VH-VL binders against q58483. Designs and how they scored, part 18

Target 1, 193 residues: q58483
Amino acid sequence: MKVIGISGSPRPEGNTTLLVREALNAIAEEGIETEFISLADKELNPCIGCNMCKEEGKCPIIDDVDEILKKMKEADGIILGSPVYFGGVSAQLKMLMDRSRPLRIGFQLRNKVGGAVAVGASRNGGQETTIQQIHNFFLIHSMIVVGDNDPTAHYGGTGVGKAPGDCKNDDIGLETARNLGKKVAEVVKLIKK
Short names: E, the ipSAE of ESMFold2; O, the ipSAE of OpenDDE; V2, 0.75 times the mean of E and O plus 0.25 times the DockQ between their complexes.

## First folded at step 5 (VH-VL; framework fv_anetumab)

Design d9
Fold by ESMFold2-Fast, scan of step 5:
Structure d9 (fold): chain C 193 residues (1-193), chain A 124 residues (1-124), chain B 111 residues (1-111)
Amino acid sequence: as target 1 above (193 residues)
Amino acid sequence: QVELVQSGAEVKKPGESLKISCKGSGYSFTSYWIGWVRQAPGKGLEWMGIIYPGDSDTRYSPSFQGQVTISADKSISTAYLQWSSLKASDTAMYYCARLPYYYGSEGWDAFDIWGQGTLVTVSS
Amino acid sequence: DIALTQPASVSGSPGQSITISCTGTSSDVGRYNYVSWYQQHPGKAPKLMIYDVSNRPSGVSNRFSGSKSGNTASLTISGLQAEDEADYYCSSYTSDSTYVVFGGGTKLTVL
C-alpha cells in the first residue's frame, strides 16, 4: 500500500507542503508507505490538445509529467495540495491535471482514494472552492473522493497562511490535514483489506 | 503612477514619541503588504516589520518586536511606524516598501516599490 | 538575526562581467526560491533588480541576472556600465520567525 502527496505550490517547502506532509505523516503512522512530490522544481508544460495520447497511450510532450503520472498510477491513494489562486488551484497543479488525460485510457486511477488540501490567506479564503476543483478532477478519473475524518470532518485539509511557514502555527489547519490523512488511510485499507 | 510617499525628516530628543507615515497611491492599498526597512548611517538594510492593511495583520522582526508599532489607516491609504520613546540608536533612514506578490500563502518576498525614505535624527 | 553573507566590495571595468554572491543557510536561501536583489545609489532608496531568484521586473536591463546553487545565490551583471556603480543587497525569506533577512551589502566600483 502506498499513498503519494503532490504539492502544486510554485514554492518549495511552503504552507501547502506543510499541510500535505502532515496528511502523509498521519498516513505513515497507519503503516502505509508514503511519498511526497513537489511540483515547484518540475518541468511542466500545458496540454496542447493534440489527441496523440488517445492512440499511443502517452503524451508526446517531453517533460517531468510522465514520471509523476506513473507514480499516480502505481499508488493506492493520492493527496493533491494547492495554494488558493483566484479561488482555484495553482497553474502548476492545473498543468498536471490537464496532462493526466492518458490515465483515463482504461481509467487507470479507478477506485484509488483521493484527498484534497488547500491553503488560503484567511479561514474563508477560497479553500473550499479550490478543494472542489481537486474533487472534480478525482471524480472524472473515477476515483473515490474522501474528506477529513472526525472530529474536523469537512472536505479536506484547509490551511491558513499568508507568509511561508505560517501553517506551522495553524493548529486547526494541521488537524484537518491530519484527519484527511487518517480518512485516506482508512479507506485504502478497506479497499486493499 | 504607483508610488509610496513618506513624511518629512524628523529631529527629536531621546524619550520623545514619534509617528512617521507612508502614503500609497496608484494601486489598491488594501491588497498589498507594506514593510518597513531601517538603514543606520553608513550601514546596511534591516527589515523591521510588515502590515497587510486589508485586515491589519502585522509581523515584526524579533529585533524590533516591542520596540516599534506598525499600523495602517486604509481610509487614507497610509501606513505608520511609531515609537513611544526614542533612543539615540534609532537615528537612521526609514524606508517603507510595497510587497506586490500576495497570492494567499505562497507569494511573499520581494519589495517592488519603495518610498523615498524618512530621515530620523535623535540627539540631545 | 544574522545577515546573509556578501562580499563587502567588488570591482570591474566597463564591459566586464562581475558576480556578487549571497550565502545563507538551508533554512533560507537553500530552502526557498524567495531571493531578491536590490540596487542602491548614494542618497537614494533601494530599487528591486531581481525577485524570486532569477526574475527581472519590467524596466530592469537584461544585463542583470540571478541564479542559485545550494545555499548561495548570485547576482551577475554583464557589460558593466558606469551607472551600475552602487551598493547591492540580497534578501531571502526565512521561516524561523525572522521572516526577512538582508545581506550585508556589496559596494560595486566600476573602474
Scores: ipSAE 0.064, ipTM 0.636, lowest interface PAE 5.6, mean pLDDT 87

Design e1
Fold by ESMFold2-Fast, scan of step 5:
Structure e1 (fold): chain C 193 residues (1-193), chain A 123 residues (1-123), chain B 111 residues (1-111)
Amino acid sequence: as target 1 above (193 residues)
Amino acid sequence: QVELVQSGAEVKKPGESLKISCKGSGYSFTSYWIGWVRQAPGKGLEWMGIIYPGDSDTRYSPSFQGQVTISADKSISTAYLQWSSLKASDTAMYYCARQGYYWDSSGYYFDYWGQGTLVTVSS
Amino acid sequence: DIALTQPASVSGSPGQSITISCTGTSSDVGRYNYVSWYQQHPGKAPKLMIYDVSNRPSGVSNRFSGSKSGNTASLTISGLQAEDEADYYCSSYTSDSTYVVFGGGTKLTVL
């Protein structure tokens, strides 16, 4: 079993990374292999709408997206994290999401477990709106969507941070990320049992 | 294109107030934090604090909390460092420097620096 | 006790390689990959040379490289040149002092 975590932050190892890694650490504690992927240093290009992926099963654009999609296909669970940009995901994560159409051919992500992480500037700072956008992505891929476990038990990992590293002191945010990881691990184990 | 221009050198007496400035140009001023770094004569760099001009969120080093005020006026793309009552020990070079965006699209480093403002406090 | 430890001075001859160490704790250098290095010539503002342990900004010579092992980060300058003579400061993100801590600085002398 393997779960991957993807940070859509344009910065490597920022607040989004802290929360995604916290969730992955909780998953690793359950004996599941984990891998972290940052989009910050990847070459990503937007979808050009050519529809070639419908017939060939792959996108004609040559960049780092295909390797990331391959890792998503091979995982049993996927955590997507994003900073809140105008109540939604980063451009980097949106490019990955829009370029994922080849994985809908044969529904290659069907029944994989999806969890979402968002970091905003305040506690009511657009984290839930951003998480709902990520959940919609999971749903269109026919994935199983989970939120965070008790006692936080909402929609996923929700961090608060304005400056780099602020989330290191967001005890509530870190707890939501850990409880998200625990729920992802629980459901992955149930499916692979 | 990115440039931080600081105000000129100041010579003051103990007890006087002072406000020095750092004007940003060539970028979105409200999208980046501005930090202040002090360097006493012949000594190393000391981080003083940081401000996000978009909402005036400020963070201070414990060593400078209550000793200085950091502020910004986003309408003129200018950050400020202010003392209500200067001490001789405030004699130093003061640098402003730019740090990344509002949340985790920021770096943990200062990519552009002002030229420095020398402040001399003596009787 | 919040400052990073650097040697006060280091020296080398033109063409040689030198390394400057920067030692912190498990709350800064040892925990995070957020180490930067700054070069300061006399009478000038600091210039960013390395960020996030090993990345170079545009315009910085590839003779400058950064690395980290445990609680110690290192700046290596290869093919040493007279213009490299300057003070070098490391800096790290820290959980102990609200974001930023600087090293004491190292004076590089090119013999």
Scores: ipSAE 0.000, ipTM 0.499, lowest interface PAE 13.7, mean pLDDT 85

Design e10
Fold by ESMFold2-Fast, scan of step 5:
Structure e10 (fold): chain C 193 residues (1-193), chain A 123 residues (1-123), chain B 111 residues (1-111)
Amino acid sequence: as target 1 above (193 residues)
Amino acid sequence: QVELVQSGAEVKKPGESLKISCKGSGYSFTSYWIGWVRQAPGKGLEWMGIIYPGDSDTRYSPSFQGQVTISADKSISTAYLQWSSLKASDTAMYYCARGPLYWEGSYDAFDIWGQGTLVTVSS
Amino acid sequence: DIALTQPASVSGSPGQSITISCTGTSSDVGRYNYVSWYQQHPGKAPKLMIYDVSNRPSGVSNRFSGSKSGNTASLTISGLQAEDEADYYCSSYTSDSTYVVFGGGTKLTVL
């Protein structure tokens, strides 16, 4: 069993990274292998809409996306994290999401477990609308969408931070990320037994 | 046009108080951090601190905390740097600069700079 | 206080490439990809040339590029022009109470 966490932040050691790692740490405590991937150090290009992926099973654009998609295909669970940009996901995460079309051939992500993390500047700062975009991505890939487990029990990991490292002091946000990880681990184990 | 316009040069004596200003225009003032950077004569740049005008959240360099006060009045799109008691060592050029959008998390990137306010403190 | 180390001066001829280094620690340059570079002409305010290690603001020439390896960030200027003669400062975010640190500055002379 393996769960990957992907940070869509353009900044590698920001608050989004902290929240995604917190969720992955909770998953690792359940005995599941984890891997963290930051999009900040990846070469990403937007989807060009040519439909070649339907015929060849691969996008013709040569960059880091194909390796990430392979890791998504091999995982049992996927956590996607993003800073809130205008109430939505980062451009980096959106590029990855749009470039994932090859994985819909045969619905290669079917029944994998998906969890979402978003970090905004304030408590009601667009985290939920960003999480909704990530959930819609999971749904169109025929994945199983989960929120954070009790006692926080909402839509996913929701962090508050302006400066890098601010989320170290966001006890509520860290708890939502941990409970998201616990729920992802619980469902992955249920599916794989 | 996005601009930061600072108040004019000041000549003061040690022990006097001073408040200098930085007025933003051409953008949403409450969406960006405003930072203050000092440059002593013939020396390099020193980061003093930063304020988010939307809620007055302020972060200081340890070297300047307790030495200056950073504030902002969002109703007139103006940030301030003030001293209760000036010292000769406060003689410097003071720049205000626009920091990141409040959700970016990086305080090191200043894309728009004021023209600077020269403060001279001598007896 | 100066936390980041830059060479005091660097020089090059028109059309050549030069590189300016900015060395910090594992708590700033080595930890975060939040490095900026500023150009300052005599008597003028600084101008942002690079942010987030390698990104250029609108209006900055593609002759300017940034990179980072370990605790050292670098600004490279290709196709050197007379107008590039200026002081260059790096800065980095830090996770301690300091928040932001500047380098000591590098004077670029175009021969």
Scores: ipSAE 0.042, ipTM 0.616, lowest interface PAE 7.0, mean pLDDT 88

Design e11
Fold by ESMFold2-Fast, scan of step 5:
Structure e11 (fold): chain C 193 residues (1-193), chain A 125 residues (1-125), chain B 111 residues (1-111)
Amino acid sequence: as target 1 above (193 residues)
Amino acid sequence: QVELVQSGAEVKKPGESLKISCKGSGYSFTSYWIGWVRQAPGKGLEWMGIIYPGDSDTRYSPSFQGQVTISADKSISTAYLQWSSLKASDTAMYYCARSPYYWDSSAYPHAFDIWGQGTLVTVSS
Amino acid sequence: DIALTQPASVSGSPGQSITISCTGTSSDVGRYNYVSWYQQHPGKAPKLMIYDVSNRPSGVSNRFSGSKSGNTASLTISGLQAEDEADYYCSSYTSDSTYVVFGGGTKLTVL
């Protein structure tokens, strides 16, 4: 079994990375292989709306997206993390999401487990609306969506951080990320029994 | 015109308390971080800490945590640096400086684009 | 105490180019593209000359340029002028126990 975590932050070592890694660490403690992917160091291009992926089974645009989509297809669970930008996901994560259309051919992510992480500048800083956008992405891919486990038990990992590294001291946010990881691990194990 | 104006020079004795000020004008005071930078006589620049006046979120360098208090009063666009008990080693020029907010590539509080003129603090017996 | 490493002094003549180095670690200069350079004339507050490694604020001469390779950032001043004589400080964001670390400073002497 394997779970991947993808940070949509434009910054390679930001607060989103901290929360995604925290969730992945909780998953690794359950004996599941994990891999972290940062979009900050990837070449990403927006979807141009052509129908070539229907005809050829993959996107003709040459960049780093295809490799990431292959990793998503091979995983049993996927955690997507994003900083909050105007109550929504980063442009980097949106580009990956929009370019994921080839995986809907045959619904290649069907029944994989999805978990969401969002980091905002304040507690009521748009984390939940950002998480809902990520959940909608999982739902359109026919994935199984989970929130964070007891005792935090909400919609996913929700961090607060303004400066880089702030989430190291966000005990509540780190706990939501850990409990998200535990729930992802629990459901992945149930499906793969 | 964007500027930061600091309070005047201070001469104090060890053990005395002190509060110096930094007033912002010409911009949205609650939208920028205000940092404090120290320069001992003949020495280099040393970062002390930073405050976001919009919500009073305050961060300290480990070297200065517990030694000074940083605060702000957004109703008068003024940030403060305060000592409860001065030491001779606190003798230095103290600068306040403005830094952008978190939301874009220059938004991390690492670059100071506007500086106050400095407040010279002399602590001697 | 802890500071980024800069040469104590550098000198040049009017019209020449000089470069000032700023060496840190993999937790500051080597990790982040958040390097700034400040100019300080005697008795004056510092002035931001470069931010985010190579960007110039409005009003800063294009004679000033910044770059970075590995753990070392550099400030280059072309066409040296008398008014460039000043102390220059680099700074970097850090993932250590402080948000900002400054270099020890470099005294530039023109002529």
Scores: ipSAE 0.000, ipTM 0.509, lowest interface PAE 12.7, mean pLDDT 85

Design e12 (at its last look DockQ between E and O 0.36; V2 from the best seeds 0.00; counts 0 for: pae E 11.3 > 2)
Fold by ESMFold2, look of step 6:
Structure e12 (fold): chain C 193 residues (1-193), chain A 124 residues (1-124), chain B 111 residues (1-111)
Amino acid sequence: as target 1 above (193 residues)
Amino acid sequence: QVELVQSGAEVKKPGESLKISCKGSGYSFTSYWIGWVRQAPGKGLEWMGIIYPGDSDTRYSPSFQGQVTISADKSISTAYLQWSSLKASDTAMYYCARLPYDYWESGYDAFDIWGQGTLVTVSS
Amino acid sequence: DIALTQPASVSGSPGQSITISCTGTSSDVGRYNYVSWYQQHPGKAPKLMIYDVSNRPSGVSNRFSGSKSGNTASLTISGLQAEDEADYYCSSYTSDSTYVVFGGGTKLTVL
């Protein structure tokens, strides 16, 4: 069993990365293999609407997206994290989402467990609307969407931070990220049984 | 023109209280962090803490937590550094400096504008 | 409380290039590209010379350049001039409760 966490932040080692890693740490404590992927150092290009992946099963654009899609296909659970940019996901994460159509052919993500993380500059500052965009992506791929586990149970990991690393001091945000990881691990174990 | 203007030099005795000021002008005061930096005589720069005047988010270096109070009055574009009971070891130059806020998860470029400094001398 | 390590002093002759080092850890200099350098003449406030490792603010001479390799940042002053004689401090961001850490300072003497 394996869960991957992908940070859509354009900044390496920022607040989104911290919360995604916190969720993965909680999953690793449950005995599940984890892998972290940052989009900050990846070459990503937008989808050009060519439709060639429908016939060929892969995107003709050569960049880092294909290897990330392979890892998503092979995982049992996927955590996506993003900073809040204008109430939604980063451009980096959106490019990955738009380029994910090869995986929708044959619904290769069907029944994988999906969890979402978002970090904004203020509490209640677009984290939930950003998480909703991530949840919609999971639903369109026929995945199983989970939120954070009790007692924080809501929509996923939600953090607050103005400066890189501020979420280290966001005890509430860290707890939601850990509880998201616990819920992902619980459900992955259930469906792989 | 962007500037930070600090209050004048202070000569105090141990045990006295003190509040020094840093007034910002020429920019949106509530949109930037203000940091305080200490320099003891003949010594290097030592970061004390920062405040974001827009919401009073205040962060202290562990070395200064509980020893000073950093505050701001955004209605007069002024940040403050305050001691309740001065010690001789508080003798130093104190600078305020502006730190840009980055709305996009990254905000600590550098202290780009510095006040002229406030010399605090504490002696019996 | 993690301090950045700088040499206590460096010296050079007019026209030479000199380099001041600033060594931190994988939790600050090695992790973030938020390294800055400040020049301080005696009795004066510090002045920002380099930010984000290698960027110069407007008004700073192109004789000043910055770089980073691993956990060590460097300030290079080319074409050394008498007015460059000052104390130089590096600074880096850290996500610990300090959020900012300074180096101990380097006294540059122009011979």
Scores: ipSAE 0.006, ipTM 0.550, lowest interface PAE 11.3, mean pLDDT 89
Fold by ESMFold2-Fast, scan of step 5:
Formats: structure tokens, C-alpha cells, sequence
Structure e12 (fold): chain C 193 residues (1-193), chain A 124 residues (1-124), chain B 111 residues (1-111)
């Protein structure tokens, strides 16, 4: 079993990264292999709407997206994290999402477990609307969507961070991320039984 | 074009109050953090604290929590470092510096623009 | 003892390369890619030379480069020049404070 975590932050080490890694650490404690991927150091290009992936099963744009999609296909669970941009995901994460169309051929992500992480500048700073966008992405890929487990029990990992490292001291946010990881691990184990 | 200009040198006695300033120009003052860094004579750099002028969110190094007050007046693009009662051990060069990191997780985590420094001498 | 560990001094001759180390712990340099380097000439304010481990601000010579391995970050200055003679400070974000910890500083002498 393997779960990957992807940070859509334009920064290689931001508050989003801290929360995604916290969720992955909780998953690793359950004996599941984990891998962290930052989009900050990847060459990403937007979908150009050419429909070539539908005929050839692969996007003609040459960049780092194809390798990330292969990792998503091979994982049993996927955690997507993003800073909140106007109540939604970053451009980096949206480019990855839009470029994931090849994975809908045969629904290659079907029944994989999805968890979402969002970091905003304040507690009611758009984390839930951002998580909803990530959940909608999981749903259109026929994935199983989970939130964070008890005792936090909401929609996913929700962090508050404005300065570098702020989420290190966001005890509530870190707890939601840990409990998201625990729920992802629980459901992955149930499916792989 | 972007610069931070600090107030002039101060000579004070122990027990006196002091407020030094750091004025930003050439950029959106309320969109960047301002940090304060201390350097005792012949010694290294020591971070004191940081303020976001847009909402006055302030954070202090544990070593300086309760020792100083950091504030900002966004109407005149000026940040302040203040002591209620100076000690001889407060003798140092004090720098203000700008941090371009923001809530969008853009920019970078480093002090990119520095003031020229304010020398504070506290002696009896 | 909150400062990162740097050698007190390093020296080199013009045209040589020198490296300054900055050693922290698994809660700062070893954990985060928020390492920066500052150059300070006598009587002057510090100047940012490297941010986020290896990136250069506009206007900083490509002779300056940064790297990190485990708990140690390094600043390398190639083609050493007389004007490089200065104090160099590293800094890192730390898990133990709200923002930064600085190294003790390294005096570079160009002989």
C-alpha cells in the first residue's frame, strides 16, 4: 500500500507542505508507504483543450505532469493540499487537475482514497471552499472521498498560516491533518483487504 | 526605490523609555512583514520579532517577549520598536528589515531590504 | 545556545573558492528549506545573498551559491574577490520559534 501527498503551493516548503507532511506522517505510522511531491519545483503547463489525450491515452504536452499522473495511478490513496487562492486551489494544483484527463480513460483512479488539505490566512479563510474543489476533483475521478477522523471530524486538513512556518504552531490545523491521515489509512486498509 | 529608513542614533540612561522608527517607501507597506534584528557591539545578528502592518499581527522571539513592543502606523508607513525601561544591556545596533512572504505563499522567506540601522547606547 | 554553528573565520586568496558551513538540527536546517545567507561589511547593514537554500536575489553575483545536505547548509563563493571580505551569517526557520535563528557569523578574509 502506498499514499502520495501533493502540495500545490508555489513554495517548496510552505505551510501547505507542513500540513500535507503531517497527514503523510500519520499514514506512515500506520505502516503504509508514503511519498511527498511538491509542485513548486515542477514544470507544469495548462491544458490546451486539444482532446489528443482522449484518442492517444496520453497528453502531447511534454513536462512533469505525466510522471505525477503515473504516481497517482500507482497509489492507493492521494492527499492534495493547496493554499487558499480566492476560496479555491492554487494555479499549480488546478493545472495538475486539468491535465489529469488521461486518467479518466478507464477511470484509472476509481476507488482510490482521496483526502484534502487547505491553508488560509485565518480560520474562516476559504479552507472549506478550497477543500470542496478538491473533493469535486476526487468525485469526478470516481474516487472515495474522506474527511478527517474523530475527534476533529470535519472535511479534511484545515490550516491557518500567513508567515513561513505558522502551521507548525497551528495545533488545531495539525490535528485535522493527522486525523485526515488516520482516516485515509483506515479506508485504504479496508479496501486492500 | 524600495527602502527602509530608520531614525537616528540614541543615547539614553537606564530606566528611560525609547521608541525608534523604521519608515518604508517605494512599496505597499501594509503587504509586507517588517522584522527587527539586534546586533550587540562586536556580536552577531539576533532576531527580535516581526509585524504585519496591514493588521498589526505581531510575533516575538521568546528572548524578547515582554522586553520590547513592536508596533506600526500604516497611515505613515512606519514601524516602531519600543522599550518602557532601558537597561545597559540594550546597547546595540537595531535593524529593521522587510520580509516578502505573504499568505498566498508567494515571495520568499528572507529579509530582502534592510534599514541602515539605529545605534542605541544606554549608559550611566 | 540558539545560534546555528558557523566557523568563526575562513580565508582564501583571490580567484580561489571557499565554503562556509552552517550546521543546525533536525528542527531547523535539517527540516526546512528556509535557509538564507547575509553579507555584512563593517559599519553596514546586512545584505541578502541567498534565500531558500540556493536562490539568488537579483543583483547578486553567480559566484555565490548555496546548498544543503542533512543538517548542514553551505555557502560557496567562487572566484574570490577582495570585495567579498565581510562577515557572513546564515539563518533558518526553526520549529522552536515563530520565525528565525541566526548563525554566529563567519569572518571571511581575502588574503
Amino acid sequence: as target 1 above (193 residues)
Amino acid sequence: QVELVQSGAEVKKPGESLKISCKGSGYSFTSYWIGWVRQAPGKGLEWMGIIYPGDSDTRYSPSFQGQVTISADKSISTAYLQWSSLKASDTAMYYCARLPYDYWESGYDAFDIWGQGTLVTVSS
Amino acid sequence: DIALTQPASVSGSPGQSITISCTGTSSDVGRYNYVSWYQQHPGKAPKLMIYDVSNRPSGVSNRFSGSKSGNTASLTISGLQAEDEADYYCSSYTSDSTYVVFGGGTKLTVL
Scores: ipSAE 0.560, ipTM 0.817, lowest interface PAE 1.8, mean pLDDT 90
Fold by OpenDDE, look of step 6:
Structure e12 (fold): chain C 193 residues (1-193), chain A 124 residues (1-124), chain B 111 residues (1-111)
Amino acid sequence: as target 1 above (193 residues)
Amino acid sequence: QVELVQSGAEVKKPGESLKISCKGSGYSFTSYWIGWVRQAPGKGLEWMGIIYPGDSDTRYSPSFQGQVTISADKSISTAYLQWSSLKASDTAMYYCARLPYDYWESGYDAFDIWGQGTLVTVSS
Amino acid sequence: DIALTQPASVSGSPGQSITISCTGTSSDVGRYNYVSWYQQHPGKAPKLMIYDVSNRPSGVSNRFSGSKSGNTASLTISGLQAEDEADYYCSSYTSDSTYVVFGGGTKLTVL
């Protein structure tokens, strides 16, 4: 079993990365293999709407997306993390999401477990609406969406980070991230048994 | 033009209070952190703390926690550094500097704009 | 205060390349890519030369470059010029003690 965590933050080691890693740490503690991926250092290009992926089964754009999609396809669970950009996901994450259409052919991510992490500058700064976008993405891929586990038990990891590194001191955020990891691990195990 | 302009040099006695200022212009004052950096004569740079003028969120270095007060008045785009009781060891050049960041983790951990510095001399 | 370790001084002749090291720990330089470099001429405020390990702000000469390996960041100045003579400070975000920590500074002399 393997779960990958992807940070859509333009910062390779920013607050989003911190929370995604925290979720992955919780998963690792459950004996599941984990891998962290940052989109910050990746060459990503937006979907151009050419529909070649529907016609030929692959995207014609050559960049780092294909390798990431391959990792997504191979994983049993996927955690997507994003800073809150105007109440939504970062452009980096959105590019990956949009470019994931090849995986919708045959629903290659079907029944994989999806978890979401969002980091905003305020406690109520768009984390939920950002998570909702990620959840919609998972649902569109016919994945199994989970929130964070009890006792927090809401929509996923939600952190507050105004300054760099703030999330390391956001106990609430860290807890929700860990609980998300636990829930993802639990459901992955249920599916794989 | 983006700039930070600090108040003039100060000559004080031990025990006196002091408040120096840093005024920003040419940018959205409430959208960037303002930091204070101390440099004793012939010494290196010391990070004192930062404040976000938008909501007055303030962070101190452990070495300066409780030793100084950092504040801001966003209505006049001004940040402050103040002492309740100066010591001779407070003699130094004090710089304010802007810390670029945005609300979405794309900012810097670097001070990109600096004030000209305020020399504070504390002697008996 | 915790400080990053820099050599006290470095020197070079005009046209040469010099490198200034900044050594931290796994809690700062080694952990984050949030290393910055500042140039300070006598009697003047510091100037940002490099941020995020290797990025140059607009207006900074391409003779200045930054890199990092392990817990050590490096500032390289190529084609050394007389005007480069100054003190150089590195800084990094740190998760242990404070948000930002500075190096002790390096005096660069152009011979």
Scores: ipSAE 0.017, ipTM 0.531, lowest interface PAE 8.5, mean pLDDT 91
ESMFold2 (binder alone), look of step 6: mean pLDDT 88; pTM 0.918

Design e13
Fold by ESMFold2-Fast, scan of step 5:
Structure e13 (fold): chain C 193 residues (1-193), chain A 124 residues (1-124), chain B 111 residues (1-111)
Amino acid sequence: as target 1 above (193 residues)
Amino acid sequence: QVELVQSGAEVKKPGESLKISCKGSGYSFTSYWIGWVRQAPGKGLEWMGIIYPGDSDTRYSPSFQGQVTISADKSISTAYLQWSSLKASDTAMYYCARIPYYWDTEGYDAFDIWGQGTLVTVSS
Amino acid sequence: DIALTQPASVSGSPGQSITISCTGTSSDVGRYNYVSWYQQHPGKAPKLMIYDVSNRPSGVSNRFSGSKSGNTASLTISGLQAEDEADYYCSSYTSDSTYVVFGGGTKLTVL
């Protein structure tokens, strides 16, 4: 079993990375292989709507997206994290999402477990609306969506961070990320039994 | 062009107050953190603290908490470092430097643009 | 309190490659990929050479590269040139309330 975590932050090791890694650490504690991927160091281009992926099962745009989609296809669970940009996901994560159309051919992510992480500048800073966008992505890919486990038990990992590394001191946010990881691990194990 | 311009050299006596400045230009001043870094003569770099001018959120190194005050005036794009009572041990070059960070995103820990430095000499 | 550990000096000849180490702990260099490197010529302000372990700002020569293994980050300068002679400082983000710590600095002498 393997779970990947993808950060949509434009920063390679920012607050979003801290929360995604916290969730992956909780998953690793359950004996599941984990891998972290940052979109900050990737060449990403937006979807141009050319429809070629339906014919060829592959996007004609040459960049780093195809390798990331391959890793998503090979995983049993996927955690997507994003800083909050106007109550939604980053442009980097949106580009990856929009470019994922080839994976809907044969529904290659079917029944994989999805968990969401969002970091805003304040509590009630758009984390939940951002998580909802990520959940909608999982749903259109026929994935199984989970939130964070008890006692936090909301929609996923929700961090508060403004300065670099602020989330290391966001005990509540880190707890939501850990509990998200625990729930992802639980459901992955249930499906793979 | 992005730059930080600091105030000129200062020569002070122990016990005197001092306020030095760092003026940003060529970028959105309220969207970036400004840090202060100290370098004693012949010594290395020491981080003192940072301020986000947009809301005056200020963070200090534990070594400098209570010893200096960092502030900013966003109407003139200027950050300040202030001492109420100088000591001879405050003799150093003081740099201001910018950390890239936007209001809705994660920033860097790196100081990407540096001021030219303000030499502060404290002697009797 | 305790700065990151760098060698006090390193030397090389023109065209040689040299490496400067920066050793911290599992709560700074070992935990976060927030390592930066700065070049300082005498009488000048520091210049950012590397950020986030291995990324170069626009305008910095590709002769400068960064890496990290465990608790140690490294700056490598290939094709050493006379103008590379300077002091080099590493810095890292930390897990405590101190956001940034600097290394003690390394004096690079060319020749």
Scores: ipSAE 0.006, ipTM 0.525, lowest interface PAE 9.7, mean pLDDT 86

